# Ledger of designs, part 52: VHH binders against Protein DOG1-like 4 (DOGL4)

Target 1, 232 residues: Protein DOG1-like 4 (DOGL4), of Arabidopsis thaliana (Mouse-ear cress) (q84jc2)
Amino acid sequence: MSKMRNLVEEKFLEFYESWVIQLELYLHQLLIAHNNNTMSETELRHLISKLTTHHKAYYTAKWAAIREDVLAFFGSVWLNPLENACSWLTGWKPSMVFRMVDRLRKSRVVLVEAQVKKLEELRVKTKFDEQKIEREMERYQVAMADRKMVELARLGCHVGGESVMVVEAAVRGLSMGLEKMVKAADCVRLKTLKGILDILTPPQCVEFLAAAATFQVQLRRWGNRRHYVTHS
Short names: E, the ipSAE of ESMFold2; O, the ipSAE of OpenDDE; V2, 0.75 times the mean of E and O plus 0.25 times the DockQ between their complexes.

## First folded at step 3 (VHH)

Design n67 (from n5 with T98R R99Y Y100L F101W L102S S104T T107Q; framework vhh_8fcz_2; at its last look DockQ between E and O 0.59; V2 from the best seeds 0.00; counts 0 for: pae E 2.9 > 2, grease 27.1 > 24.2)
Fold by ESMFold2, look of step 4:
Structure n67 (fold): chain B 232 residues (1-232), chain A 122 residues (1-122)
Amino acid sequence: as target 1 above (232 residues)
Amino acid sequence: QVQLVESGGGLVQPGGSLRLSCAASGFTFSSYYMNWVRQPPGKGLEWVSGISRSGSYITYADSVEGRFTIIRDNDKKMVYLQMTSLKTEDTAVYYCARYLWSGTSYQHFDYEGQGTQVTVSS
């Protein structure tokens, strides 16, 4: 699509395409399990394990890609997200997944009191981890703003190798910090996912995973449908 | 306009091997995630294997993993399925297919060819 897309971004986008296609294939299995009264608990747990492994594989590939070039995930406007404390690092806030759980229990999934209590404890823990990341991001933004202002002052007075090296050091420091924070956010996402699956029963897990996969596949198809329409 | 021509099927004993070929034309082959799907006798289509645009990412159905190998050649516009350790359960008509992102379905495989029959029988 864009001439600005670098090789690391293009490689990850090809991986992501394959990953979503496989997620859709797992969705077929989830829908069979959801509507089938003959699947054993062992078979359900195996399917849930395959989905868990699939999600871990996404983050494994993502972390490898950000080690090569973290800025590929922020594009040409990476500074804008850094200036906004409400922007989340390369994804959804981990706590937004609880909205999907809430929708399911209002429609079809019946949760017992013990499960509701554990889910609320996990929601609080997830929010705490989110706030910790937000505070670290704000500290990083302030530190980078101060560093940028020093560089602008130096560029105004002295142009040369010192200014280039200060800018390069600031960019390298930003990249290393962003990589650590993206990984921290992803770890909260994985921990929250695993926590939800540990609290829910296997049939409830299948319903949750089916809803999540449906949403994600639909978002990808909407993005590609818009792309095909403009190219067709 | 879009053409997918499958070949290489046949009758084989359990444990045998076959190599299926798919010749593609009428579209930009290297822009598509390509797949093999199959239809066993009296049953619906089931997905077998897929391969990404460059060939860098490959997936298999659980039932064929370790026995089948998908290969693509973007220069020749070909997709292959190398099958080994064939079982009677592998008996089906095999189609190659493009993955399409358009539409409103959960999964969208587009196949255009006649398919190629694979029969595994003692």
Scores: ipSAE 0.415, ipTM 0.774, lowest interface PAE 2.9, mean pLDDT 78
Fold by OpenDDE, look of step 4:
Structure n67 (fold): chain B 232 residues (1-232), chain A 122 residues (1-122)
Amino acid sequence: as target 1 above (232 residues)
Amino acid sequence: QVQLVESGGGLVQPGGSLRLSCAASGFTFSSYYMNWVRQPPGKGLEWVSGISRSGSYITYADSVEGRFTIIRDNDKKMVYLQMTSLKTEDTAVYYCARYLWSGTSYQHFDYEGQGTQVTVSS
């Protein structure tokens, strides 16, 4: 069923498309920087800053959009089914980035003992924060099922003008809780990303960011290929 | 057939201005993210600027930020690049390119046009 895209979905779709294109461009720069040991530390730091700013811009846009319709981000129409399936609370799972770091360590990235220790501490903290959010989400879901869903179900049976207003109010109440959860998750994402970048050297940051961007871009590509093959 | 026809290039002095135009045909123009890319002499292709379908989202390369302005007209199927404060390093063949939603790295840009030469020289 071609879900009629609402205005929030349409706007964010256009934004996200633009954002992903820019990410791909940055990825190219990251790869160049990684392959060409000719860039100065200043240049590398500048590139890292551009990427971090780019990511911050995403969340700024996201948070603006979720204030209008947080539900749009659950089953995001701007993502393919694979991307959606890999999403945790409307985004990437924070603990996943440590797997990326681990892969880098197994390849060409040499981390000093102090870095390894700090990364492990960050990993533990990140996992703790994820679990906390998950527990809160569970509580929220239970609360919704017990109270709000029943109210919505009751209201849904009365098709009338007044009923629509009441339903909207109920949905708004539910949405507020979801928005809090999404924001909490995003905060963990941003903190985790910042933490990793603070631990890594500029060259290592470039490698990490390249890996992360590659993963995101590839996930999208793979998902799109499968989706178009099935619907074309 | 997809056609992108660039125009407006020329010889200018440093600090000068040029306005490039791109006429698009053969596809649903309003459905594509449009870009300007350039190829300096002896160098590879460089992305310059991009503009979303409606024009609501615009991005620039760092090297041209604050100096160049990209604009699109969906009714006319046109993309423009206003260049100001031109530098010698801006010398290149400029191409209009549509973004292909194919998911392939840098192969996502379709620039079938002949390009327009921009030369910045004293």
Scores: ipSAE 0.519, ipTM 0.799, lowest interface PAE 0.9, mean pLDDT 88
Fold by ESMFold2-Fast, scan of step 3:
Structure n67 (fold): chain B 232 residues (1-232), chain A 122 residues (1-122)
Amino acid sequence: as target 1 above (232 residues)
Amino acid sequence: QVQLVESGGGLVQPGGSLRLSCAASGFTFSSYYMNWVRQPPGKGLEWVSGISRSGSYITYADSVEGRFTIIRDNDKKMVYLQMTSLKTEDTAVYYCARYLWSGTSYQHFDYEGQGTQVTVSS
């Protein structure tokens, strides 16, 4: 006998484990492409397309899972404690990717003035969208607290099976609100990634994606090593 | 304790087929992502294929996609690699490796066996 919550967590754990392994394999291909300037523009665009499809697949799977158990994504069992501590609304904070873009200025592939201006405009827009989501979450949390207090007061007066149904309804209401906020945050993430890739040349996209994947993989590695040392 | 034993390698002509087997013991096999990795003569380890804990997600290196098939049997604690249309560049020692994401490994993969030698030549 397994509960729905356990099934969602187990399925996404298996999915995520596989997704990160594939990301590490793509990272290897990105590093080879970056170090060897022999690849054609068509070959680079193909590799970039594989990465964008890979990230799109993550959000498709995530959105299916959160419909069933959004709370699984707050303190996820498939993430180590460091990854969970670094999460902003169940994922990476959109503005953080511009720190990785700034690293590109120090690379062999240089940004032209027009690209710098477009990236700065995108940075401002992303920060605005990010703050808008944060304000929506704050308003949602206040509303949830008010509704929960009223609901708890009502539940204190009930006896028997009817109180169970009321609690279940309240939990479903809270979950639906969180699903909306998580999807809104994910949309900002996807728009930000697409925006950056649209501005950069194929070699610059490869370098950016390599930096982003390296950070994600190293954060997971660092957290796993620290966890082992702490608990072993 | 943890043991992975590879078998099924041999000498085969280009275009031929081989089936590699990996027998696992000493751990909860059904809880781990499993991989095949290989080491060609004079080169480092390279990843070949991987399979998720239940078999629902499978990935292949571009160089073997469409030619190799990875299969697992959790009841028998076995991983297989069915190789077809073999090329001389597939010549390598093949290792079965589990993916350790819990921080209990210093590397991306670990392996315990001697591997199984695959030689593709005319």
Scores: ipSAE 0.408, ipTM 0.729, lowest interface PAE 2.5, mean pLDDT 83
ESMFold2 (binder alone), look of step 4: mean pLDDT 81; pTM 0.824
OpenDDE, second read of step 4: ipSAE 0.471; ipTM 0.778

Design n68 (from n5 with T98K R99P F101W G103S S105G Y106L H108S F109M Y111V; framework vhh_8fcz_2; at its last look DockQ between E and O 0.01; V2 from the best seeds 0.00; counts 0 for: pae E 13.0 > 2, grease 27 > 24.2, SAP .692 > .668, placed apart)
Fold by ESMFold2-Fast, scan of step 3:
Structure n68 (fold): chain B 232 residues (1-232), chain A 122 residues (1-122)
Amino acid sequence: as target 1 above (232 residues)
Amino acid sequence: QVQLVESGGGLVQPGGSLRLSCAASGFTFSSYYMNWVRQPPGKGLEWVSGISRSGSYITYADSVEGRFTIIRDNDKKMVYLQMTSLKTEDTAVYYCAKPYWLSSGLTSMDVEGQGTQVTVSS
């Protein structure tokens, strides 16, 4: 069975490497668009759509993979230690992206009053959804220490018949619970991203997506460089 | 020591075909995403195509899609670029590159080795 778990990790590692490279190629297009004030709204919307589709493709692949092995996403082999240290429930913390939005307001981008109000409403909702998931994770961790789980751990010391079947059922239940929580967190991520893009104008969307992609690529580069220096 | 050796370039007429080869050594080739990039005369590096470690995911630049095919052979530690319907705009020195160079951005990408010259002219 360990071979099946390793296969999920290998397949997602290959997918993720390809996904990040494509993200960097899209980042290059975003930076060109940001520096050129001659692109039409239609052209900008097309570029934004490519990025949106790219992020959706990530979650499609992720949800297929966690159905097979959700634990692969806790301490992922395709992420460097710095990326893993910055993870919240197997991905970026949804409220973090509002820091990027705030930075955009201080650059060349001017947000109108109506946008500021809608972004603040979205920020409050996102933090609420985030806290709800954190409470669910806390309940999950507490439940793992209850009397039933302690009994199952004790039974796992005896190989054979009923004890093996009961332990296997419990492990399946734990994995299903984690899968549900990871999917819930990913739904908050997608809703937050969609919400921001729906509020911003196309030029503002390009600047936001460029900032987000730059941060993601840079964090990966910093972690990979530190890992190499530390081990060399 | 990491080495990438490109070959197969030459002079070809517009509409012609060429097959470029890249021989890799000094690293675990089958564990790396591989790229083809090019540098036209007097211009910066342009990313052309990429292929995932097993060959399951392949991407092309818009300028070459439908005309170029990237292939890899992990047993031979080779990556290839099959070029068809060549245009004068495809004239460049072609290099193969590892993912590290893409992660810094296309304009900051570095290449190693001599590359292989492709010239498309009548």
Scores: ipSAE 0.457, ipTM 0.758, lowest interface PAE 2.3, mean pLDDT 83
Fold by OpenDDE, look of step 4:
Structure n68 (fold): chain B 232 residues (1-232), chain A 122 residues (1-122)
Amino acid sequence: as target 1 above (232 residues)
Amino acid sequence: QVQLVESGGGLVQPGGSLRLSCAASGFTFSSYYMNWVRQPPGKGLEWVSGISRSGSYITYADSVEGRFTIIRDNDKKMVYLQMTSLKTEDTAVYYCAKPYWLSSGLTSMDVEGQGTQVTVSS
């Protein structure tokens, strides 16, 4: 059953399509920069800044949208099934970026000892924050299952105006909780990203961002090959 | 058949203005993100601006931000580029481009039109 897209889904789908297109454009620039040793540090920093701004724009839009309908981001219609399957609390898992960094280290990126140390510290912190969020989510799920879901189920059996109001209130409560969790996760993502970029040199940042963008694009490609997503 | 026809180019002095137009046909115009790209002499294609399906989301290259304005009319199947404060470096052939989702999943900007020449010279 083609879930009728609600207004929030439609709007965000449009935004995301635009955002992804721009991301691919930036990826192209990143790859050029990576392969062109003639770019100045200033130019690299500018490119990094553009990407950073682009990512910030995504979260700005996301946070605006989740205020309206956070549930839309769980099983996002603008993502293919593979992308959704790889999502952790409506986005990329923060700890995953360190695997990307590790991969870079194994290939061409030479990190100095001080950078390695800082990255490890950041990794530990990120994992801690990630686990904290997971625990909170678990707590939230248990709490909701015990009280609100039962109430909703009971109310669902009674057709009446007052019952509808109560159900709506309950759903709102659930949504608010989820919104908080999503925001918390996003904060960890942003902090982690910032942390990595602060540790890396501009050339290294470009490589990292290129790798990250490539991964995102490839994931989308793979998913689309397996599942036809109509962007009409 | 997808057809994009650009127009509105010309010779202008630095600081001048031009309005480019692109007429689209052969596809559901309102369903596609639309772009302007340009090719300066001796250089490759560079992205200039993009506009989402409804026009709600707009982006510009840094080089044209604040000077260019992209607009679309879905009823007329038109996309426009208002250019102001033109510079010599804006000299290029301008194309309207529809993004293609390749089988690889990478969005490619396909230039299907003949483009319109913009020359900024004193």
Scores: ipSAE 0.296, ipTM 0.675, lowest interface PAE 1.5, mean pLDDT 87
Fold by ESMFold2, look of step 4:
Structure n68 (fold): chain B 232 residues (1-232), chain A 122 residues (1-122)
Amino acid sequence: as target 1 above (232 residues)
Amino acid sequence: QVQLVESGGGLVQPGGSLRLSCAASGFTFSSYYMNWVRQPPGKGLEWVSGISRSGSYITYADSVEGRFTIIRDNDKKMVYLQMTSLKTEDTAVYYCAKPYWLSSGLTSMDVEGQGTQVTVSS
């Protein structure tokens, strides 16, 4: 069921809708560049820079918003249920992006040995950073359980055998911990994106950015169609 | 169907030791951190200890730190609580619990089993 939106959610919904529309426009430019061998390296780098700037703008807006309400980014109102189901700590999982690179390599993108070595090093580093965040998340989950159990014990709530315990308490210290983890995950996302774009040539970067934007746009369209199917 | 089966409780004198076991089934055990919680007579639930998915991070309630040790075995889908230097205040029904994510981004714990009684009495 729909939940009440707060000011942070309403403002970010408006931002995100505009941001996705602009991403779709950049996707069109990426597809033109992909199909056009007459663009100079400088022109390709300018297009890549526009995409990089667009992604950074998303995180700038996100980080401002999570300072006010980090919980808005867990089960976000601006994402459809399919998009939310694909989220790892409020966004795409960094290590999974390399599967997109692998698919492109199989069919469209040729990598030299030096690029392959650098990508594997980046993949390992990305997995390591991702695992560190998951370990911190485990610590946070344990600390959260301790906090919730103290609240439950103080309220005298009964939790016996076969009962399911649900603790809905909001705690400001927990909010700061969630903000830290979300920012750490976003930093891994940005570092991974930058790393991939630094390893790939400008034409290869266009291929990668086009694939990534296509996936994001298709995920949104497919999820929205699933919820708004009409007969004709 | 999630199942958590606790065992290993019993009667013991103060200063004694017990090892509790929890057998898990019906979920991907290695994907969840696990907890021990206890319910003293006439009181509510009290968190005892937690262990991360890989076992790389462990924490304890202040009242049991230094006396209790939590251990997990992902291959056998087991979590254990080794208790030493037991005190009368440790008397409780002990449960293992797994977490789940709420849509709000917070977590909660499931207590699914019957628990195992630990009684520390002279």
Scores: ipSAE 0.000, ipTM 0.193, lowest interface PAE 13.0, mean pLDDT 77
ESMFold2 (binder alone), look of step 4: mean pLDDT 82; pTM 0.818
OpenDDE, second read of step 4: ipSAE 0.130; ipTM 0.559

Design n69 (from n5 with R99H F101L L102F S105K H108P; framework vhh_8fcz_2)
Fold by OpenDDE, second read of step 4:
Structure n69 (fold): chain B 232 residues (1-232), chain A 122 residues (1-122)
Amino acid sequence: as target 1 above (232 residues)
Amino acid sequence: QVQLVESGGGLVQPGGSLRLSCAASGFTFSSYYMNWVRQPPGKGLEWVSGISRSGSYITYADSVEGRFTIIRDNDKKMVYLQMTSLKTEDTAVYYCATHYLFGSKYTPFDYEGQGTQVTVSS
């Protein structure tokens, strides 16, 4: 479906394209690091730091953009349908990363008992935070369907100057609520990511980040093969 | 068919400067993220720099940050790499490359040019 793009969408689309390209480059480095057992801890930490900084840059840009138009991120035009379908509140679902960790545990990563325990604690906390946000979203959705909003929607169907203003005000209010929820979700993502990285050793971090980046990149590639997304 | 023609390479002393050019044809240039990559002797391809469609977003490899500058001209369908403070380790064949998301599993870019040789030697 063709959607009219606004300035925020266009700008963020270009940003995201650049960001993803850089992610792919980092992924390449991560994979090299993973296969190269001669890399020093310092080198690994540096690579991890680059990735962390890269992710932070994404959220910095995102938060600036959502301030302008949070709705642009609900049905992101810079994502293909598969990516959008896999999105939870405009991004990856925080609890999903634990599945990645579990997979790593089953393959190459040997975690000590203390790490396992900390990861489980973090998992529980992350799930709790997710649920809290979901409840808020539900509340928000219910509120949108209340009598007042229905009336506003009805008024919006009648083209009149005063009605337009009322509707715009209502939409702004709703947008602000959405922005808060998106930011809350992003905070959970960032906390979860940080938590995992704090628990894992540098080599383990590299593996984790490689897995995460691989998933993200492959998801995009798979989706694009099936549904060509015009980015220009 | 995507065509990329690199030029501007040569022999230069350490500390010297070179400006590489890439002429693009066969595709909508302004719709693609452009890159410079290089292949040092006996080594694999190394990413050097990238520039977004409009030029608003630019990135560099750590090894060239602060020394190299990437520029693009969408009207002329050109991408440039200004290299300064060149080092012996910068010796390589330099290629202009487009980014293809669907490309190789491990290569985030593709190119069809012959490249231009840059040799930094005293």
Scores: ipSAE 0.284, ipTM 0.665, lowest interface PAE 1.8, mean pLDDT 86
Fold by ESMFold2-Fast, scan of step 3:
Structure n69 (fold): chain B 232 residues (1-232), chain A 122 residues (1-122)
Amino acid sequence: as target 1 above (232 residues)
Amino acid sequence: QVQLVESGGGLVQPGGSLRLSCAASGFTFSSYYMNWVRQPPGKGLEWVSGISRSGSYITYADSVEGRFTIIRDNDKKMVYLQMTSLKTEDTAVYYCATHYLFGSKYTPFDYEGQGTQVTVSS
């Protein structure tokens, strides 16, 4: 569904396009590092730091934007339909990154027993935090639905200024709670990412970050291409 | 493409029963709140029942409480309305309707189906 973009959407679209271009440049560096057996631990840690700083910059910009318009992040105009379809509370689902961790278990990089145990503990905690947010979202939807249903019954139809005002009041109330919930989800994302990087060695971190960046870049490219093909 | 397809309507005698079905596609069904709404001839929309994303929270309009039961099956992407003790006043086109946040500024739902006709008479 196309809609007229507001200034927040236009500003974040410009930011996001630049952010993705830089992510692709970092992905190139990660792939070079992965293929170079002579890079020092210090050099690898420096590259990992650049990626973590880049991701933090995204959340800094996002949280500034959601203070102005959190609804812009649901069905975002800067994301293609495939990216939007894969979204969970305005971003990647935290538990999904463990699929990339599972690839490390099946790759040339061997995880030691202690790492496997810590990653499993982190997976369980991440899923617990994720389910807590899911329950809060359900209760939030119920509260909003109850208000809307009472007002819809009173109005008897979709017409009238009262219908518009009821929607506007509900959207305002939903926006304040959604901002808190989106930030909570983003905190789970950041804690999960940090937790994985703290458990992995620098070469394993490079492989993990390369896998994550590759998925993000390929999802965007695939979605952009599919947008131009007809369903046959 | 988002679709909600209702079925199961028909002609039934007062005191009879019908089961309405709504098949959903094109969105993450398990993340959406589901509603049944109806439009009697010559009248506006009337909300009938709602069910939360997991099925844990259910509510009914006073006029149907104790006679209708709303059920959802997230694996099959279906929502149902089991109707018993039907009255002539229940005659309407029945729509399933859904929201995650809210639809456009002028609609209370994100998506609505095409409807299924229920007529209660001899």
Scores: ipSAE 0.447, ipTM 0.795, lowest interface PAE 2.3, mean pLDDT 84

Design n7 (framework vhh_ozoralizumab_d1)
Fold by ESMFold2-Fast, scan of step 3:
Structure n7 (fold): chain B 232 residues (1-232), chain A 123 residues (1-123)
Amino acid sequence: as target 1 above (232 residues)
Amino acid sequence: EVQLVESGGGLVQPGGSLRLSCAASGFTFSSYWMYWVRQAPGKGLEWVSEISTSGGYTKYPDSVKGRFTISRDNAKNTLYLQMNSLRPEDTAVYYCARSPKYLFRSLTGYDYRGQGTLVTVSS
């Protein structure tokens, strides 16, 4: 039967579904701009600005939600199993976007040497920041595993019962550290996205954003169409 | 589809050694804490070892500490358990298991485990 969602999960599910629908509409506009080459530089910049604002709106909503319930973002109910399986600290892995950039190098639009140099510098910095967060998260998890709160958590690992309140107190003790880690990861995502867009020309930005949005939309569609079996 | 497939179990004499392997597929193995758990006949699941995402942190219960070593090869999506100085009490079906991403066993339990591999320690 249907499981009741908490308020944060319910609100963010509604937000995310609407956000994805709008992303698909922007993707359609990006593909038209790219394929028809009919848009002026001003029109391309306006479209890029709409996508940038759309992504900023996502992180604004996410950061409000994680302040209330960061655990909702670990195994999110608004993501299908494939999307959840592919996530890195509640979102896309920052270094993965350079695979989208590499696709641009094989297109008809050639990146100039100065852009290639700046993108490689950004890629190296992004991988460094990513590894730094991975190490910090591992240290956080080790600290959680070894804290006294582990004993409290063991008392109420099952749904319902006399220990639920004690388990909830222990879970709240973990939330502040997780919120910090998620925000740190999101900052790397935003810096990486902004960095790429600052290096690319408007037509190249359109190609990049179209590739990124296509991947995100297709991953969701593939996951929604497939039957996923869990044997836990 | 998430799959965990254990191998390497068998019959061994007390004081002997075995190395268990677990082949993981259908998920980003390097992003998950992994575990070995066992179930002796007529008993519940017992946690045997845990390992962090990089392999830099490991933990064991007193019952196996100093005798068992957990390790992982993230390039091969494989988890290992080296079992030394085996005792009759180590006789059990051994499972590799995963906890939910970024969380740990003692709070959430396991979300996936394999079919298991039998280890029998007898003279």
Scores: ipSAE 0.010, ipTM 0.455, lowest interface PAE 9.9, mean pLDDT 83

Design n70 (from n5 with T98R R99S Y100F F101Y G103T S104G Y106W T107S H108P; framework vhh_8fcz_2)
Fold by ESMFold2-Fast, scan of step 3:
Structure n70 (fold): chain B 232 residues (1-232), chain A 122 residues (1-122)
Amino acid sequence: as target 1 above (232 residues)
Amino acid sequence: QVQLVESGGGLVQPGGSLRLSCAASGFTFSSYYMNWVRQPPGKGLEWVSGISRSGSYITYADSVEGRFTIIRDNDKKMVYLQMTSLKTEDTAVYYCARSFYLTGSWSPFDYEGQGTQVTVSS
């Protein structure tokens, strides 16, 4: 029902606000670690682990929520208009994180040739997986359009009675496909993140995670300022 | 804000050709499935053709298969309908229509255009 969708939105909004506040706290720790350059490898690995766990917690909460209402994640109420405009299948576009990886090539802790090669292999694999999902999304759009063709055909001699049940069943079936597609996209995101962290040294991981968190936090701040000013 | 502006209609003889154009604005054109639909005089809406966001999947109504070609140009935010071997029964107002890509949207097509009139007469 519509009431169940509102509960999912309320619960995830509360979760997301808390999650972002914690992300900002972790970002402060990452920036301190990066700027001080005095932490042990064990301390850096512990910090990286905290952020990895934090991101996993996001996907655990998201997948529970989309199981109940996947549409809540398209045009999300917990995201400002700028964040929603920048979304690809309800989240960040996997290939985009390699822009942050490119900045590591100019960092104080330079990438060795073996790392560069592995990162390029991962970039190619990520883009391949991303394009595979794009093709699945296109197939989903075609299936959705076919349901509309069925409904449009009924506009001739049918008053929307019996045909509503058939269309609703088809839409529910397509909703399961959409949930599967969002989860597939999220798996590519997690795989890409883990792949990058597995290739990088702990200091490089800290720099990468700081860059990623900074972008996410700044995007939210820029969008919130614009949104708030507009409605003041 | 979402706008679809159709053009290219006119009067043509049976067996003739016309090229319809649809200019899209106000949304991310390359993310949407696009359709052509028509309304003959005194009849209901009839779906004509559809094209997926990349152009890889194209579908036609049986009545126009082999005679019409749907094309899209995502850079120009345009969708076209190339009509050949026109018949008197193709006479209709032609509308460019966007399909919602999200599940739960089984509502009619979102029409933002005024349509373009195609008349086929001998």
Scores: ipSAE 0.000, ipTM 0.376, lowest interface PAE 13.8, mean pLDDT 80

